# Ledger of designs, part 8: VH-VL binders against Rhythmically expressed gene 2 protein (Reg-2)

Target 1, 260 residues: Rhythmically expressed gene 2 protein (Reg-2), of Drosophila melanogaster (Fruit fly) (q94915)
Amino acid sequence: MRSLSRFRLITFDVTNTLLQFRTTPGKQYGEIGALFGARCDNNELAKNFKANWYKMNRDYPNFGRDTNPQMEWQQWWRKLIAGTFAESGAAIPDEKLHNFSNHLIELYKTSICWQPCNGSVELLQQLRKELKPEKCKLGVIANFDPRLPTLLQNTKLDQYLDFAINSYEVQAEKPDPQIFQKAMEKSGLKNLKPEECLHIGDGPTTDYLAAKELGWHSALVHEKSYAYLVKKYGEDIDRDHVFPSLYDFHKKISDGAVVW

## First folded at step 4 (VH-VL; framework fv_bexmarilimab)

Design s62 (from b10s with light chain S94R)
Fold by ESMFold2-Fast, scan of step 4:
Structure s62 (fold): chain C 260 residues (1-260), chain A 123 residues (1-123), chain B 108 residues (1-108)
Amino acid sequence: as target 1 above (260 residues)
Amino acid sequence: QVTLKESGPTLVKPTQTLTLTCSFSGFSLDTSGVGIGWIRQPPGKALEWLAHIYWDDDKRYSPSLKSRLTISKDTSKNQVVLTMTNMDPVDTATYYCARVQTYDSSGYFLDYWGQGTLVTVSS
Amino acid sequence: EIVLTQSPGTLSLSPGERATLSCTASQSVSSRYLHWYQQKPGKAPKLLIYYASSLQSGVPSRFSGSGSGTDYTLTISSLQPEDFATYYCQQYGRSPFTFGQGTKLEIK
C-alpha cells in the first residue's frame, strides 16, 4: 500500500470494476420476462440489449440527461427495455410492458442482479484499513443513473466509500473532465493536485485515458490483452497500469510492484 | 483489416442524379455502434459532412442538403449507397465514405476512410 | 449549426519546431465529440485524435490534443517532414457534424 501513499483521492468506476451483473442482462431479462408472459431467446435478448444500449447512448446520452428536451432516467430505461423485447420477438402488451419495465428497473438496484467483481471487496477493505479518511478519500465516479447510492448501499460497499457521484445528477459523463473535477470538489480536500489523484476503472476511454488527460494517475481493469487494448485505443495505455481484475491490482499493490 | 472504396460515375451533367456506392470489408454494418458516413471535399476547400447511416438503419443528413440526399445500406453486400439529386457544378468534389465508430457508445468519429472518388459536374 | 474556426489558416514552420493549431467552436461542445484529422495532398483524411485528447493507434506520440468547451488545441512537438499537411477538427455532438476550414502546415 506504500505505492498508494502519494494519493489523497482514489476513485472507482462501478459497473465491471467494483460490481458486475450476476448473470448477463439477456438471461436476467429473459427470466424475469417469462414471469410476465414474455418468452424470448436469451441470446436474442442479449444481442438486442447491446444494440439498444448503443442506440440509447447515441440518441439520448447520459441516461437522457444530456438531451434536449431532457428525458427522465426511468423513461430512458423503459425505452431500452421496450426496444430490447420488441426486437427479440416478444409481443409484450403495452399494459404489461410498463409494469414489467419498472420491475426490472427496481431489481437492478439490488444484490439480486449485482455481485462484487473479483477482489473488489477485499481491496476496499484493505484501503480503508490502511488509508484512513484523514489521509485519503475513497470515492466513486460512475456513468450511472441516480440508483447508484441505493445500489452501493444494497451491496454493502457504501461503508468503504466517502462519496459517490453519478453522471446523471452531475450532468456530465466520463470522459468529460467536468465529472472528475466535481469528484475533486466533492472530496472536500484543500489544494488537491491532479497528480495526487488515482482513478481505477474498466473503460479504456471513459476511465483510463480520461483521467490521464487531466493529469490524474490511472489504472485500467480490463479482461482484454494489452496488445488488443493498444491496437484499438492507442499507445497512451501503459502496460504497467493494466490489470485483469481488482484482485490482480490488489496483489501488485501489496507487493509494492506498481510504479506511478 | 478494414478497407472502404467508393465507386460510381466520375462525370455527371447538371440536373442529373449522382449515385455512389461504398464497398467495405473487415467489419459488418450489423455491429452495434458502427456506421458509414459520406463526406465531400471540393477542390482546394474544406471537408463537408453529407450523411451517415448506422447499424440500426438510423439515417442522418446534412440539413442544407437533406432534400437532395438518400442513404441506404445492403448488409448482405457490405455496401452503402448515397444518392444526390439535381447535381450542379458547385457539387464538383472528391466524395469519401468512412467508417463511423465509437469506443464509448456515445462519441462517434471516422476511423477509416476510402480513397475518395472525384466527381466532376460539367456539361 | 456549430461552426468550427481553425487558426491560423496557414502555419509556416521548420522541421524540429513545435506546432500549435487551434480550433474554436461557436457553441460549447463536449470533448467526447471533438476529433482531429490529418490530410496530405491527394490523399484521404486520417484520424489522428479522438475525444479531443486520445491518440489513435499508430499515431506518433509527438501529436497531442487538449481542450474543452469551445477551445481545442492540436500540438505537434518536434515537427517531422511527413507532418506537413492540412489538419481538420470536427465535432460530432450535433448535426450537422461540421469540420473546421483546416490549418495548412507548410515548410518555412
Scores: ipSAE 0.817, ipTM 0.908, lowest interface PAE 0.9, mean pLDDT 92

Design s64 (from b10s with light chain T24R H35A)
Fold by ESMFold2-Fast, scan of step 4:
Structure s64 (fold): chain C 260 residues (1-260), chain A 123 residues (1-123), chain B 108 residues (1-108)
Amino acid sequence: as target 1 above (260 residues)
Amino acid sequence: QVTLKESGPTLVKPTQTLTLTCSFSGFSLDTSGVGIGWIRQPPGKALEWLAHIYWDDDKRYSPSLKSRLTISKDTSKNQVVLTMTNMDPVDTATYYCARVQTYDSSGYFLDYWGQGTLVTVSS
Amino acid sequence: EIVLTQSPGTLSLSPGERATLSCRASQSVSSRYLAWYQQKPGKAPKLLIYYASSLQSGVPSRFSGSGSGTDYTLTISSLQPEDFATYYCQQYGSSPFTFGQGTKLEIK
């Protein structure tokens, strides 16, 4: 942990960094949809979920928070769910659609739909053991809707974290520097400097480069090779700060092998 | 390597319809998070956005020109076609196609551009 | 419609000097929806910066972008001869997606 001694604030992304889906949304949506009379091909649901995810983020960024007029985040998800099923060859009957959509919204804040990423629990346990709150704050910065605190509690990660901020409530999404500035503020640390902050996430642009541009240190947790990442995102990605998983990150910092 | 190239008539008479084709290589429009945009630039003036088409066939048009514009894609040919009706001398410009790309699912920037094709509208 | 105003209209500098180019939006724009492009005479624009501060792959590190809300800046730390060109900012957060009127960087 010597490699982390310079940091007074360490923050994490959630989706595909600390937590991941247990199964694809296509499979999960298909199983719940069947209970409401909609039988669709799970591969079609997966395809149309992805298409609606991009469309919703394009038209109603930040779960509808950053649009004018603003959209409630539950309405954003209901719109995505409705489109996913309608385009997959079977629409949920209108009289059931609201209840069905709310069922999925509730399910996705529980450990039924989410599991820890490789090494995430072990890393958080070790960090909390070695880095006491008075010396280093641990937080979450996620492009997420307001279900985030409940999700962290239901997955039992909240016990290792001093705070969590979600993009919807702060009205700023990564890569916007405002959300990182809000995390510095939320930490409660006085005279906190950007170079005393480390952000760990899976997004090359939304996590790694966004934090680095603000003067933070950053670690990228990504399955793709360094060569792939540099070709696509540029030379500002440091080979020594890319890790295949949090398990690999934890091993490298334990070895004192990471230099910032 | 990503390449884009515009093709179509270089001279158009007033009231006629302009049809431009963007041919590209090095990527596919069946890849999520990509699209093609059309931008024009009158001689000596600023860039003006005309239309976008995304991988999921979603289409966006400049509101002031929407009634005159149609954009479509043919993913099997790696082509995007823009049509603009009722051409006027003020529409004389270099027309560019460009790849639109997002790394955050919401913000689509123009990362690679075609060389442009000058379209002159005169009688 | 969001109007982007670039200043100065023309900037005359010598190689080796620092260039600072401004882009102001008529209403607030998230930094995730701001880009900078370079255009040389007779050529297509080239992407330099996306998400206000992210450097496009292959663009020299002397280029940097910063800003938030309504005020954005492109900086070139030490001008090279090939940097003399016209620079455009663009917002892509709300339709119509708009460009600034351009800043021409010319040799003094």
Scores: ipSAE 0.705, ipTM 0.878, lowest interface PAE 1.7, mean pLDDT 92

